# Ledger of designs, part 2: VHH binders against tRNA pseudouridine synthase Pus10 (pus10)

Target 1, 373 residues: tRNA pseudouridine synthase Pus10 (pus10), of Korarchaeum cryptofilum (b1l7a7)
Amino acid sequence: MGKPVDDLLNSLMNLLDSETPSGGGCHLCDGLLSRELGKMLRKALSELEGVELSSVKSGVSLPAILIEREDRIRANHNPPKMRSLKVTLTRLLDVAISSLTGLKVSQEPDAILIFDFERGDVKLELAPVFIFGRYRKLQRGISQSRRKCPECGGRGCEACGWKGKIPQGSVEGIVGEVMREFFSAEDYVLHGAGREDVDARMLGEGRPFVMELLSPKRRSADLREVESEINRRAAGLIEVKNLEFSRREKIRILKERSPNVKKLYRALVEVEGGVEEGELELLKGLEGAVIRQRTPKRVLWRRADITRLKRVYEVNFRRIDDKKFELFVLCDGGLYVKELISGDDGRTSPSVTEILGKKSFCSELDVLEVMVE
Short names: E, the ipSAE of ESMFold2; O, the ipSAE of OpenDDE; V2, 0.75 times the mean of E and O plus 0.25 times the DockQ between their complexes.

## First folded at step 1 (VHH)

Design s07 (framework vhh_nb_b201; at its last look DockQ between E and O 0.01; V2 from the best seeds 0.00; counts 0 for: pae E 24.1 > 2, off the site)
Fold by OpenDDE, look of step 2:
Formats: structure tokens, sequence, C-alpha cells
Structure s07 (fold): chain B 373 residues (1-373), chain A 122 residues (1-122)
């Protein structure tokens, strides 16, 4: 059991007194610390109950008047050994909390205890837990991200449990709800290495993702069990694999690398007026081509209107009937393949539509492989 | 919710003994000081005894040597053993949770029980 709170508090107060210029107590705070510190420390301890942590850090918020007073003293007297009250108090609290709980003090803590001396309250902020993995979307009609609640439009209401989003019908929801339970988290956010359309399957080795679990009360779990439970509940809609603990930096890496990875797509293409076998050979012209692609019209609401250059590396095709063929495209990440096919009214060039001289559209799209470097 | 429930009060003859108990719930008991106060009719509430987190005890001069405060953290209970009771000890006795380290008056406590009546007959 940790040191008695009383002894620790006395030690803290003595230390504070010794560091103050007046030597007779924390006169700078006008008794604030003496009045509130005990209560706040106890509150801090209570906040930590039931929460799994390995490390903690204290934050201190002081009333503005104390800061001003301290500044005045510094300006007028410039005492050589005067340390910042905030810094000193933070250090002392760190020591106290560590001594009482056995938790390590870290600059990258699992949690921050914010001691608000203005309000006389303590707030616990839990750092998120990050889980890396891969998901496969085996069926169409599943969105990557949670959808806005249709009742409140994202504001939060009773129908959505005040989250503003509904988990059903999304990869994020299917995976996140399970993880939320395992980690006793308040919420979750899925960070994918790129995006796929709702009507597109994600196959192959799956799409890399990081799930961010917000305010988790638990920080450890058997990820094999988590994986198993996700897959069980998903009932064949999606599949996750290779779950591992990760860090926030992985999100950045995933997002930065996503445009640079090659992806293999399978598209079912329908051609107005039909397509002959000989015409498909023209599509070989796409192989090795640089595609100029202005932001597709359909995503302008969420993407900047810019022109991107993307490379197509390989093109294969298989004619199905007079009006349909399968197109296999190996290309740069971030290339909008549906628009590669349709041309998007000239916003994407070259395009299948342009090459064939016939209006073409993608009726089905699958991500077959994401090439991980 | 913080709850404090006193028990053990009653009628006792002068020179007798009583043991009061206060059962606490709704908070981490071991992290708080506990205290006893009393209020006689027509008088202000007065400090009787306190026990800190570490087990240090403090008493009012009027009860020093006669009363003993103790705590059982495993049971979330604070006790007041009252010996050599006097008619002047007649009061409602209140259990309280302490949150200040240096103050033993009522301002250092934030939660109070409903109280238990102690009557000492002459």
Amino acid sequence: as target 1 above (373 residues)
Amino acid sequence: QVQLQESGGGLVQAGGSLRLSCAASGFTFSSYAMGWYRQAPGKEREFVATITYGGSTYYADSVKGRFTISRDNAKNTVYLQMNSLKPEDTAVYYCARGYKVTYWDSTGFDYWGQGTQVTVSS
C-alpha cells in the first residue's frame, strides 16, 4: 500500500513552503493550496479507481490572479531561487501520485490528472489506445466509417446514444463496438489506409487500419480474442486480422504512405452500345499511362478540388458479354478507378470512356490487393 | 453517492461507556480523514475527534483521555469509543468526512452523517 496520504500531504506542504520566498508557507497562493490540495488529491485518487494505467502525469491549472501575483513578485523582487508555482506544484503532485498509486510518471502518460485550483476540482483525461490491423470487406453495402445518425444528423440524440453516429452497416462500427467493449472505451475512431466506396469490396490481405479507442478504462486485452469476437459478430460481412497494439504515429504513417502504395482493382465495366473483343485491346494504352485526374465530382464535398497525377502500371481485361467486361487495373493509390472508367465528364484523362469512344461505367468495384511496401 | 451512517448511540449512566460506529460508502474510505462532531441542544456543533488517513488522531480537550477514535479501512468504518461519560457529553454525535489536512473544525469536512443521539444521565 502506498504512503499514507497525510504524510505525503505534509511533505508536499513542507516542500512548497520551503520553495516560497516568504518561508512561512505558500503565501503566494493565499492559502489556496492548503485549503484545496488535500481534497483534490483524494479526488484524484478516486478518479483513478477502476482505471487501468501504467503511467500518469499531473497538470496544474492555477487561477489567473496567482499567476499575476507571481509575475509581480518576479518583476519587483526578482528572487534568484523563485521557481514557478505551477511547475513546482506539478512536480510535487507527480511525486505524490506516484507514491500513492505506484504509477510511473511519464511525459507520455496513459492519463493526465488535471488539477484545477480555480474550480477546486480534478479531471482525469485518459490517453487513447491504438490498435493496428487489417480488415476485409467481403460484402458490398458496408461503409468504412460510421454514418451520421439519421435522427439528429450528427448532433447526438437519444436514438444514437448521443454519439451522433450509428455503428451498424460500417466497418468502423462492427470493429469499434467490439473493441470499445474490450477496452471499456467511451468511443472509437477508425483510421484507414485509404478509403473504399460503400459498394466496393476490400479483398486480398485487407486494408490496414488503426482503431483509436477514446478514454479507455482498460488498456490491455487479448487481441486474439478481440479479433475472434469481431469476426464472429461480423458474420461474414467483414473480417479483421493481425491485430496488434500500436501508436498514434502509425496513423500518420498509414495516411502518408497510402497514396504511394500500389493497388490492384477489379472492375465490372458496362459499355453503352456494346464492346467487341478487339476494342478492348485499345485499353492496353492505359498501361504505363499517367492519368490526370481532377477531383471527382462525387467527392468534391469532402475533398479539395485539385488535379492529381496517378500512374497505371498494368491493365488486363476479360470480356464477359456484348456489353460487359472485367477490368483489372494495377495503379497508384488514390486513383479513382470509377472515374478512370467513366472519365467523369473529362475530369479524368485518359479514361476507358475516352479510349473506347463509348460511355462506360463501373458497375462493380473491388479492391483485390493493397501492395504494402 | 457519499453516505455516512452513525450507530451505537443511546442512553447511558454517568461513568458508563458507549462505542459509536460510522459506516461509510460511496468513496475511497482509506483516502479520507474521518471525524466525529457533536451538537448539544442550543449549542453549536463542536469538534470531538478526528483520525487522519495515516491513523493520526486528534481530540478536543474536553474528551481527551476519555474518547478514542479509530478506523477500520477494510470495513469502511470509523469508531468512537467513549469512556467515562459525563452528562456534558449528551449530544447528537455526527460522523464526518474530512478533506482538509490542517483544519479540524467543521470547515475541514465536506460530508456529514445524520447523527446518533447520546444521552448521559446523572
Scores: ipSAE 0.000, ipTM 0.180, lowest interface PAE 17.4, mean pLDDT 87
Fold by ESMFold2, look of step 2:
Structure s07 (fold): chain B 373 residues (1-373), chain A 122 residues (1-122)
Amino acid sequence: as target 1 above (373 residues)
Amino acid sequence: QVQLQESGGGLVQAGGSLRLSCAASGFTFSSYAMGWYRQAPGKEREFVATITYGGSTYYADSVKGRFTISRDNAKNTVYLQMNSLKPEDTAVYYCARGYKVTYWDSTGFDYWGQGTQVTVSS
């Protein structure tokens, strides 16, 4: 590794001398490039060990004094065709890395090697891997996003690996930990097409999501094997399906589509004072209604306090006993069904409570379907 | 435990300037987009400005050229420099945290401060 790097370094230094604006890189950098470049090339090769890549790109960070010195030369001579030292060095480093590793140079690379000439160090930045899929939550009490670490309250500590979050009890954590292992990633972020409450189930065909795997050392895996392992570890709690490699643009599409998606809910409704079958017919008044819903009190900590207009399309019901019934609601995405039932002290109107004239609340909520239009 | 504390609001004459600050704690500030929104009495909350984790900035048309959003990751603080203030800028200004390393969108902010009042007299 020493000799091929040294031979390439000699060639690189010769090319640098011939391609810089002054014809000599040493004048610009006080010899910085010759002193550090070989060390940094060897560091770059070390950073690539054990990393699965098809392509690479170099990045260069130069000390401010060199940038200022070059800018003074440009200002004094106004050269129309001057290539910057940064651009020239980047090009030469791309060639060097490609020659030493066999990796292709790409403008959309699997990795960027950042050559920091101010600190004399090299950092490897790995492009994320994106995996699309659908998840179901088969049990209540599972959040979508990871929970804060209880020891540090989100600050980061030894118990949580300085991430501030724990994987237990969430779709993101349970799915993400398996994917992290398969792709040797440092961390992960789940991007869902909407979210259900912790105490709700997510059923049907599942909620679309994209998992973003951060700094992954592997970029390929058998997604059927990944899916099987997730479903094995999460048996009875979470199920995933339709895993496919994806891209960052899919996240934007999911977030843009999410507010427009209709949803089918099942709610178990409890009615104070009881309810008779004939009284339930009053709930047909919700079909086609536009619900004026001010941000529910229970989510004000994370949502702006605004009034939303949301439509209910279909309502069906089935009495369970003298105090309970099931409500099935097809509605706009973003309608808070718990408050459609409770009324949220008048902040949601019309509501089940208002229509029945009896205090009602949702004791169980299931998302039966997220209906992509 | 996410905490967003705005400051720097107040009363200012038309044509004047104010600088709002938002001190953030309880999360890795440098990994998140940050933004400013405002709400005048009886009106809907409106977007003012956002700055990505990487420093790219975006502005509502109504404030472009007059307002500048910036961030100082060492101080966990986002700023809104408001110049050439108009009576129409009178509102409560809210600091907001965006999603980590994701697309910014109009509904993508998940934590909000208490707000700071800005009043521009004519």
Scores: ipSAE 0.000, ipTM 0.091, lowest interface PAE 24.1, mean pLDDT 82
Fold by ESMFold2-Fast, scan of step 1:
Formats: structure tokens, sequence, C-alpha cells
Structure s07 (fold): chain B 373 residues (1-373), chain A 122 residues (1-122)
């Protein structure tokens, strides 16, 4: 409303004069604060309308001329302990916004209102919302991250809404679009506890992830309804479970625990020239082995060419026919199982191919469990 | 050929303990994962625990902290130590040979024992 903002503005100008040495608002601002602050407070209130918030914080940008004037005064008059105009104004705006909206002031706010006195404008920055959960990927051919838009090749065009990425065919997109709708967010980012190949399934209890929702205008939703809607739209493709509200810190925890993540894989292995049950016992040589694995040739387009040391903890197997067997591998996260099988022309050692002495390859891969501790 | 024979079931009071054994024959025991499932009257078979041939263990949430699965490769035997038993643990317990160690789907197990009855009284 007009009157409460006008009354508050008068109080702020009086307080500014008392708390800033050497002439306060009249001397330093040349009436700028009085002229623009009322407009910007009204704009701030308008921009907060329809936005769900529990807390706020003000930020201030001042014209260079006012900063130069204050610096000149401080340099010439050598004050003992003095608040800057920017600091004083920010504190007063925090009080003003809290009084007008009923929102609490926080150092970790749901929103920041940036009062730009140079342009006479207010910017609203909304803190992300984070949702933790687990996903299962029931079909092959689905990527974890959104794919580049085929129409523009990632540059951005009208077909992709200028983002250069499409939501179809990825866990991020399928899950993220539903969450975007529920939270009125502008965009989203999926942070997974590792990733699986596009042609691999992700089964068992699912892979832990945190979805980061960018610029959300809503911060509350029934996460059981969100789960239900995701699982309905993605029926037979992916499932999510155990959705809960989280914090940015959870992304850090998932990444920091990444070196301790163990994964259990199921692979269908095809052996050139066939395989007998007795030969499979040789694969016990992989148990406890440290695998020297250079970045597989097939992923060099996106991964640095380095050699990593990864441990295999346990191996199990079951012969299917004279040319195929199932292989179960419990190993460190980051080991590429397809190349543990093929050897990738010596880029992975030891390998199933080396141990059996026969060319072997992975025709199907499943991630059975991701064991984050 | 492949045979799995459970033993050690019986009647026990709530809060008590039982140790189930499963004797295996007809295959290279040390090369396979072994598991325990249970089935209460009128209900579907549910997962209890599994142990890989390397010794890693996995448990259903309902039994974690109370039950311990172990194996003795020299005796071709897998065990289930059941502590702090509750009336809801009453079921027929089945031993199974498996090649899937963490998937709760019974299709991961290709041979099953005949079962042993466990009854927990209140």
Amino acid sequence: as target 1 above (373 residues)
Amino acid sequence: QVQLQESGGGLVQAGGSLRLSCAASGFTFSSYAMGWYRQAPGKEREFVATITYGGSTYYADSVKGRFTISRDNAKNTVYLQMNSLKPEDTAVYYCARGYKVTYWDSTGFDYWGQGTQVTVSS
C-alpha cells in the first residue's frame, strides 16, 4: 500500500542521516534514495506477490559517484569505526521489507532482493529448492542427463525453449519436468551419486540423487503427489522413491562419499569360441584385484584420458549356454564394467578377456545396486 | 543333482533365538551366493538375507540388526542366526542358491530347499 511505504521511507531517511557520518542521504545521495527507494520498494512488493517465501535478505548496488563521494569523505576525515552507506542501507532495507511483508530476515534466505540504485531497479533472486530421492531405470536407452537438442545441436532454439537441451529420453528431464511444474521453477539440474551408461538399467533400491530446482516460485509441495505423478508419466521407464526435501550440502555429501561408493553389476557376457563351466572358475582371480583402467575408448569424447585404479571385491557367475554366462561384479564406483569384460585392447587389466584367453564382450549391463554409505 | 536341506527350525518364545542351517550338495558351493527367504501362511515369499561367495551380506530392513547370515564353505553349509525373534517372524524359511546377491526378486535364485518351520510364540 502507499501510505505505509511512504511512512517507512521517511523513517528510513531520518535513520540514514543519523547513522551515516558527514551528511547522510542529503549530502551523499543528492536525493537519489528518496526518489528511487519508494518506487523500488513498491516494485519489490509486486515481484514478491505470488512467490512462496519464509525468509528474505536485502542487497544494495550504489552508483559509482556515491561510492567515490563516501571514499573521499573517509579518506579526508579519518573516522574511527564507521559503517558504509551500503551496509547501513542494506540493514534498513531488511527492516523495511520485514515490516512490509512479515518475512523474517535470514543470512540464508529463500530470496534476495537486490536494490540497484544505479538503474533504479529491483532484482529478485530465488534460492534453489533441493529434493533428495532414489531412481530406478527400468529400460535401456535412457540417459541420466538431458540430451542436446537435435534441432540446434545445443545452441538453443525455439524447439528447446532456448536451453539447448530436451527433456525427453533422460532421467533428469522426465523427473525434472514434473518437479518444475509443481514448484514453478525455471529450470533444474540432477546431481546423481555417479551415473550409469545409457544402455544400462538401474535397478534394486535405485541410485541416490538430488534434484536442484532453479528459481522456484513455490517451495512446498506434497512429495507423495510428486512421486505419484513422476511414476505415472514414466510408467515402465523409470521410477522414483523416497523423495524428501534436502539442502545443497547433500550434493556435497554424495560427491564426497563417491570414492567409497560400491556398485553391484550384472553383465551378460558373450565369449568367442565358447566357454565351459570349469573355465569360469578362473574369474575368481578378479576378487580383491586392483584393476588398472585407462579411460575407455568409447567415452574419450567426454572423459579425460587418465588411468584409474579400481578394486573388484567380489565376482560371481552362472553359465547360460555354451557361448554366454552371467557375471556379477561388486566393485568400486567409476570402474567401467564393459571394458573390465572386453579388456579394451589392453586399456583395462586384468580383464575377463585376459583371464579366459578368449575375446569376451558385454551384451547387456544392469546396475543392481549403488551402495552409498 | 542340486540339493538344499534346511534344519534348525522349531518353536521359540518372543525375544528368543534360533539358528537355521542349510546343507548344500551337487554343486561347487563356494562359487555361489546363498540366500534365505520366508513365507507366512496366506502371504507371498519374502526376502530375508543373502551372502555372496566372497562373504558380503545383505538383509531385509525388517531383520537387519537381528539376523546374521554366514557360511562355512568347508561344510557346504549356510546359516541364519535369528536373534530377538518376534511373532511376526513366524514363517516357513527357505534356503536358496543364487547368482543375484542384492535384488529382492526371487527369480535371482535357481534352486530352493523344502523349507523349515519357525514359530515364535508371544
Scores: ipSAE 0.000, ipTM 0.243, lowest interface PAE 13.1, mean pLDDT 82
ESMFold2 (binder alone), look of step 2: mean pLDDT 86; pTM 0.874

Design s08 (framework vhh_nb_b201)
Fold by ESMFold2-Fast, scan of step 1:
Structure s08 (fold): chain B 373 residues (1-373), chain A 122 residues (1-122)
Amino acid sequence: as target 1 above (373 residues)
Amino acid sequence: QVQLQESGGGLVQAGGSLRLSCAASGFTFDDYAMGWYRQAPGKEREFVATIYSGGSTYYADSVKGRFTISRDNAKNTVYLQMNSLKPEDTAVYYCAKRGVYYTEWSGYFDYWGQGTQVTVSS
């Protein structure tokens, strides 16, 4: 749009001249601002086309030479209570964009318009949309996060849309692709309240998560419709519920509370040499126990080798046959239940193997509840 | 034989309160987690709240901050205090003893009570 921009230019230039160190003309910009301002405002309006926004904020990037010129002027004159060129220009652009678009200026905006005077360009930076919810993972073999693209090994190729990762086979990808479509987002990141193993199911009320949608062109979608579409496409694999709009602070809360969250697990335990009903009563010794667990060998490739102390609150069990039983464990988040069962050659103590005196291992793991209070 | 008997349901206005009780017998009450579920007409049974043998609790997000689950081991009774009731809370409420497999969204318990009707008018 041309005419409204042209109508504002004289007022903006007059205000800029009154706010900056001058002495007449544009000493600081050497004519740059008068040449580029109208062009860049038109580019800003173009960048906002087709984007759903309620609020905006301007940002300014200046060539190093203009910053140096201002520093020299300030060093020589030390004027009282004078705003910098960048601050003054940002304020004027906020007024201009608000006047041209009707958008509210906010310190926590839906979008930032970055006016790059060095390159003579405008970049639109869209604030992420955050959606909180819970997910259930009904089948084994699904990771929480997207995996590397097998065609390029993570480098980026046509098959993965140059992202280096694929959406298939992950909660993040399955949920994120649907949300990406509804919000016209460029990408997405799933932040979970902890993680379950790829071969574990996540049942019950589900694991809390926040989906971060990057560069969304839509901000208002019916979350019941989003929920329904995810559950339709992922039928039998993954289910989501209680989707609600959220904020970045929720991610921090989920991560900080994750080690203090209690989890309820179901494990199918296989015992070498078999197990009798009376032997299982010994497992009540795990109730109230503090488990000394060194990082399991199977996760040393991604976790620091440290010893953690984790509490088991409740244990229940049900014998299935002469070689296997179901184990139910309520424990602190961060306890590795597979190794609570196997003992990991003494790296976890006490363990089911240690208590029963027989080699035991977890053949199936389910996370039944993640208790975020 | 395990028996669970709910009581305390009824008709209340939106914003009102009700306290549900579940009397349990036939098992060592202190050793098991207890839960509350609900089922609205034409809908699947959904989880409401759980209390573990040690006293720790867990709530569905839809009731968190409004409902409180508690237990009295001396009386073999579990309670659900329901505050700030909404029309969407209208359902038959069921008490359950933890047998604990979670399939679908309802959870799996060894035994269920007969239920008590809660109706919230707008």
Scores: ipSAE 0.000, ipTM 0.228, lowest interface PAE 15.2, mean pLDDT 81

Design s09 (framework vhh_nb_b201)
Fold by ESMFold2-Fast, scan of step 1:
Structure s09 (fold): chain B 373 residues (1-373), chain A 122 residues (1-122)
Amino acid sequence: as target 1 above (373 residues)
Amino acid sequence: QVQLQESGGGLVQAGGSLRLSCAASGFTFSNYAMGWYRQAPGKEREFVATISTGGYTYYADSVKGRFTISRDNAKNTVYLQMNSLKPEDTAVYYCAAKYGWDEVTSLPYDYWGQGTQVTVSS
């Protein structure tokens, strides 16, 4: 391994000397580049061992003193076509790594090798792997995102693998741990098309999501096997389907289109003093209504106190007994259905409570469908 | 007597089109959400498309952009327009009806049709 680096080093230094504004790296760095380059190339090769990659790109960070020296030389020399030391060194390192590893150089690489000449360090940055799919949450009490580790309160400990978060009890954790194993990733982040409350189920075709796998040492896997393993381990809790490889852009698309997403909800509504069949017909007044909703009191600890306008498209209902009925609501994403029912002391208007003239509250909530473009 | 009667199935070449119809009788059609499901040999029944009482539509990712669900309340009929058909679309297609909206994809339906065979040849 050392011998190919040694053979290459003299050629790289000679090329650097001919291609830089100073006529060579020796003038700019007093031989610093020559001394460090061989060591950093060996570190780079070590970092690449055991990692599945098809492409790579080099990045270079230089000490401020070298940038200052080059700027001075450019000002004094005024050449018509000059490449910076950083640009030349980056190109030489791309060639060197490609020659030593057989990896393709790409502007959209699987990995970036950052050669930090100020610190004499090489960092391997692995591009994330993105998996798009849909999830169903079949039980209540499961959060979308991972919760703080109860043993350490979020600071990191042995029980949570020093992450400060636990994988249990969340869609992100349950799905992410399986994907982490398949891709030998260091961590993961679930990006959902909105989210449901912890006590709500997510049913139907499921909620669209992109799982971002961080620093993955594997980039290939049979997604049908991944899907099967998730569904086996999470039987009765979470289901995933239609897993496919994706890109970071899909996260942005899901987020940008979130205001145009329609959601269908089922709520079990309890009415103080009871409700008659004829009174439920008044709820048809919600169809086509624009709901003026101020941030619910229960979520003020994490959300800005603002008023949002959300449309209800369709309402259906079915009386269960003298005090309870099922409510089905098709509405804009981001509408808080629990507060559409309770009115939240006037913070949501119109509301089920206002229309019926009786205190009403949501005892069970299901998200039946998340309808994306 | 409640009935859902599918029609329009058949044999078609890959890249071709078919239009399925489901005629409903014996209930107030306008009060029911309508859906299409399919089942290939040796596989579980899977969701294809749904349309609400108000005409809002939702599709399985595998058919999105290729299939279109629509309804005609005056004729008590729901339609599935299938374009750019693939061999993987080969299945028995079932019409389903559910009072109100409920979850069309996993909850029991009030009514099911007998199914119509769609076969896509390569």
Scores: ipSAE 0.000, ipTM 0.372, lowest interface PAE 12.0, mean pLDDT 83

Design s10 (framework vhh_nb_b201)
Fold by ESMFold2-Fast, scan of step 1:
Structure s10 (fold): chain B 373 residues (1-373), chain A 123 residues (1-123)
Amino acid sequence: as target 1 above (373 residues)
Amino acid sequence: QVQLQESGGGLVQAGGSLRLSCAASGFTFSSYDMGWYRQAPGKEREFVATIYSGGSTYYADSVKGRFTISRDNAKNTVYLQMNSLKPEDTAVYYCARVYTKWSGTLTQYFDYWGQGTQVTVSS
């Protein structure tokens, strides 16, 4: 795409000269604008090749010397209120790109073309695509977020494609790689409504999440096909459902509502010295209780050491054998259920260990429901 | 009224195969996870396999590679294909509806069971 740009250059330069106090490319830039404009428009068209877009917006960066020269002209000559060179260039580039591509100009565009006249270059920035859905994690040992690349420790290297993260062994990676392929995205970020432990399953209706797809060259896809392909590749590991297009605002809503989300857990509890059916009735003392929980020792490496108050709403249980029982807990989001069971050396009170008077451990954890408003 | 009815059990020689069926009624079958459990005389019920509403499957280690769980949502039926049967597989096999949704009261993970179908594997 060279020829259409050449046809526009004289018209664009004439508009710059007539609509700015600077006289366009002649007086301020020593011919810089006329030399660079055609080159940069051709580069912009090249950057847009193969990219699915409905809308665009131009941005302009000018050398400081041109801004200073125009400000001096405005201050010293008191011209009529005319648009600045930067504003005029931005508007003309919007019209030029729209004319050359058929794309609509929008203040919330699918893409921004940044015309850097200081460097004589154009940068294409693609707006992220957001997909909302729910995921179930059917096996233990899968993290929510991607792990750091072991070869570079997160810095980025050839082995990880310069991402600093590996896709294997996470919900983010397993789901994100499929979405990355469908949307021709450069990368992805999973934003969950809270998280479960690596060794916990996520069942029931699943955990709400928003996948943010970075620099996507595609913006449309059949989400039922995306869902089917994820569920096929991740069979027995992860399921997704109810995929829908979303916006960045949904991430904020999930995070803001996270402390007010209730969760239903199923835990397998092992009791040192064993447990009798009658002893389990004591656990009804947890119903309606406010749990005073200090940040668990196992997460102090990443969480501030503070005390939080969290409510348990309902408790149920079923004895499995002399040493084990199932525990069902409906509680506030942010309560650490493993430590509700163990007591974490008094850091969580009341606890199952405290109530039974016997050391108790969570050997298996399932999140059955994440209840969002 | 929820009903689960198992069929397809019987007597089979070691190394043989059986296919169990569970016909479901009284609920929206496609919306629920379904599972198979078994109970040998004098033992606790043990997990065999589950198939989630989205089609994913999970198996007990003792049956992996030998048993296959599947479903037909149009027929409201879940199946258990049992290959390479061993005498240790002798048990009553139960179909279960798996319900993990909060319904205003804390519910059991398995809220409905069938009557069971006997599988006997002779040595």
Scores: ipSAE 0.000, ipTM 0.195, lowest interface PAE 12.7, mean pLDDT 82

Design s11 (framework vhh_nb_b201)
Fold by ESMFold2-Fast, scan of step 1:
Structure s11 (fold): chain B 373 residues (1-373), chain A 123 residues (1-123)
Amino acid sequence: as target 1 above (373 residues)
Amino acid sequence: QVQLQESGGGLVQAGGSLRLSCAASGFTFSEYAMGWYRQAPGKEREFVATISSGGYTYYADSVKGRFTISRDNAKNTVYLQMNSLKPEDTAVYYCAADLTYYWGESRSEYDYWGQGTQVTVSS
């Protein structure tokens, strides 16, 4: 688009001259703006091709020498009030891009065009797209977050497409790959309202999450189609529901509300030497109890050794056979349920093992509900 | 962007005191457990002290009674008061953050570490 840019240049340079002292920046930049502005505007238009946008904002990076020159002029001439060269150029470029593309200028734009006068280049940065929803994890052995690529250990290699992570075997990867395709995004990040263990299922109404889509070339999609495609590809493994467009702010809300969340768990408990129906009634002693729980031994290699106080609100049970029962526990978030059962050699008290007087352990764990208020 | 920035290190004589600070940004500080670790030349990084989101403290046996960990949630800062310093305390001291109160069983290691601050105790 040579001619429209050329026709605009004289008007833009006249505007710059009127708003910048000492010849509109020409004396400040030794002709740099005249030479580079047209070239960089054409490059900006090229960068915007094929990208879905409703709004834009310009950013400017200047060589240190131009900033120093302007500072000296301000110090020596004592001007009453004047905008910086950087501010004037940013406004000029906003007007130019709006005129050439029809895009609206916004302080919360879909894209930022960074005009780097030091390098003589233009960089396009695309604002992330955020999608809120809930997921159920129907199979054990699926992590929430993508695993580090085993071939490069997270650095990035050809096998992982230079991302350092693999999409297989995670909620983030399974959901994120579908969303990446719909939005032509470069990458994605799943922000969950808490986590479940890899070997635990996440059932019920599902866990709230926000998916952050990075550098998306598309910003619109039918979220019912996205939801349907995820659930089709992940059939029997993962389900998503109630997908809606969201904002970065929702991630903060999910994180800040985590201390006020109760969780309902179902555990399969195996009891050494067996258990009778009457012995299970003793577990009602856990209701309303404050559990003093020191960091479980199994996670000490990666976790600070601290003591947490967590409340159990309700306990129910159902005997399955002479050695096994189902345990249902409503408790504070952050309680380690496997150790509530085993006692972890006294590191968790009270415990199922202490109350029954028999070694007990959790062989299967399900998160039935995450009770967000 | 998550950042942990240590300060307060320096050279001190045996029997002296230092106060280390760690300024945190980019996360909800009050929900995180904060810890101090140290690494002497040619040795592995070792645990020093931790303070939970609820204010519970835990110390390595080598520093119990000499070091005190504390936090100021209004300033997003954790402190390590180091008294009765010994030459054996000479190390680079690192600040670390771990989300201990979260909606479920923890399954990941400390992701956030500072760049470290040098403490040198002369004999």
Scores: ipSAE 0.000, ipTM 0.100, lowest interface PAE 19.4, mean pLDDT 79

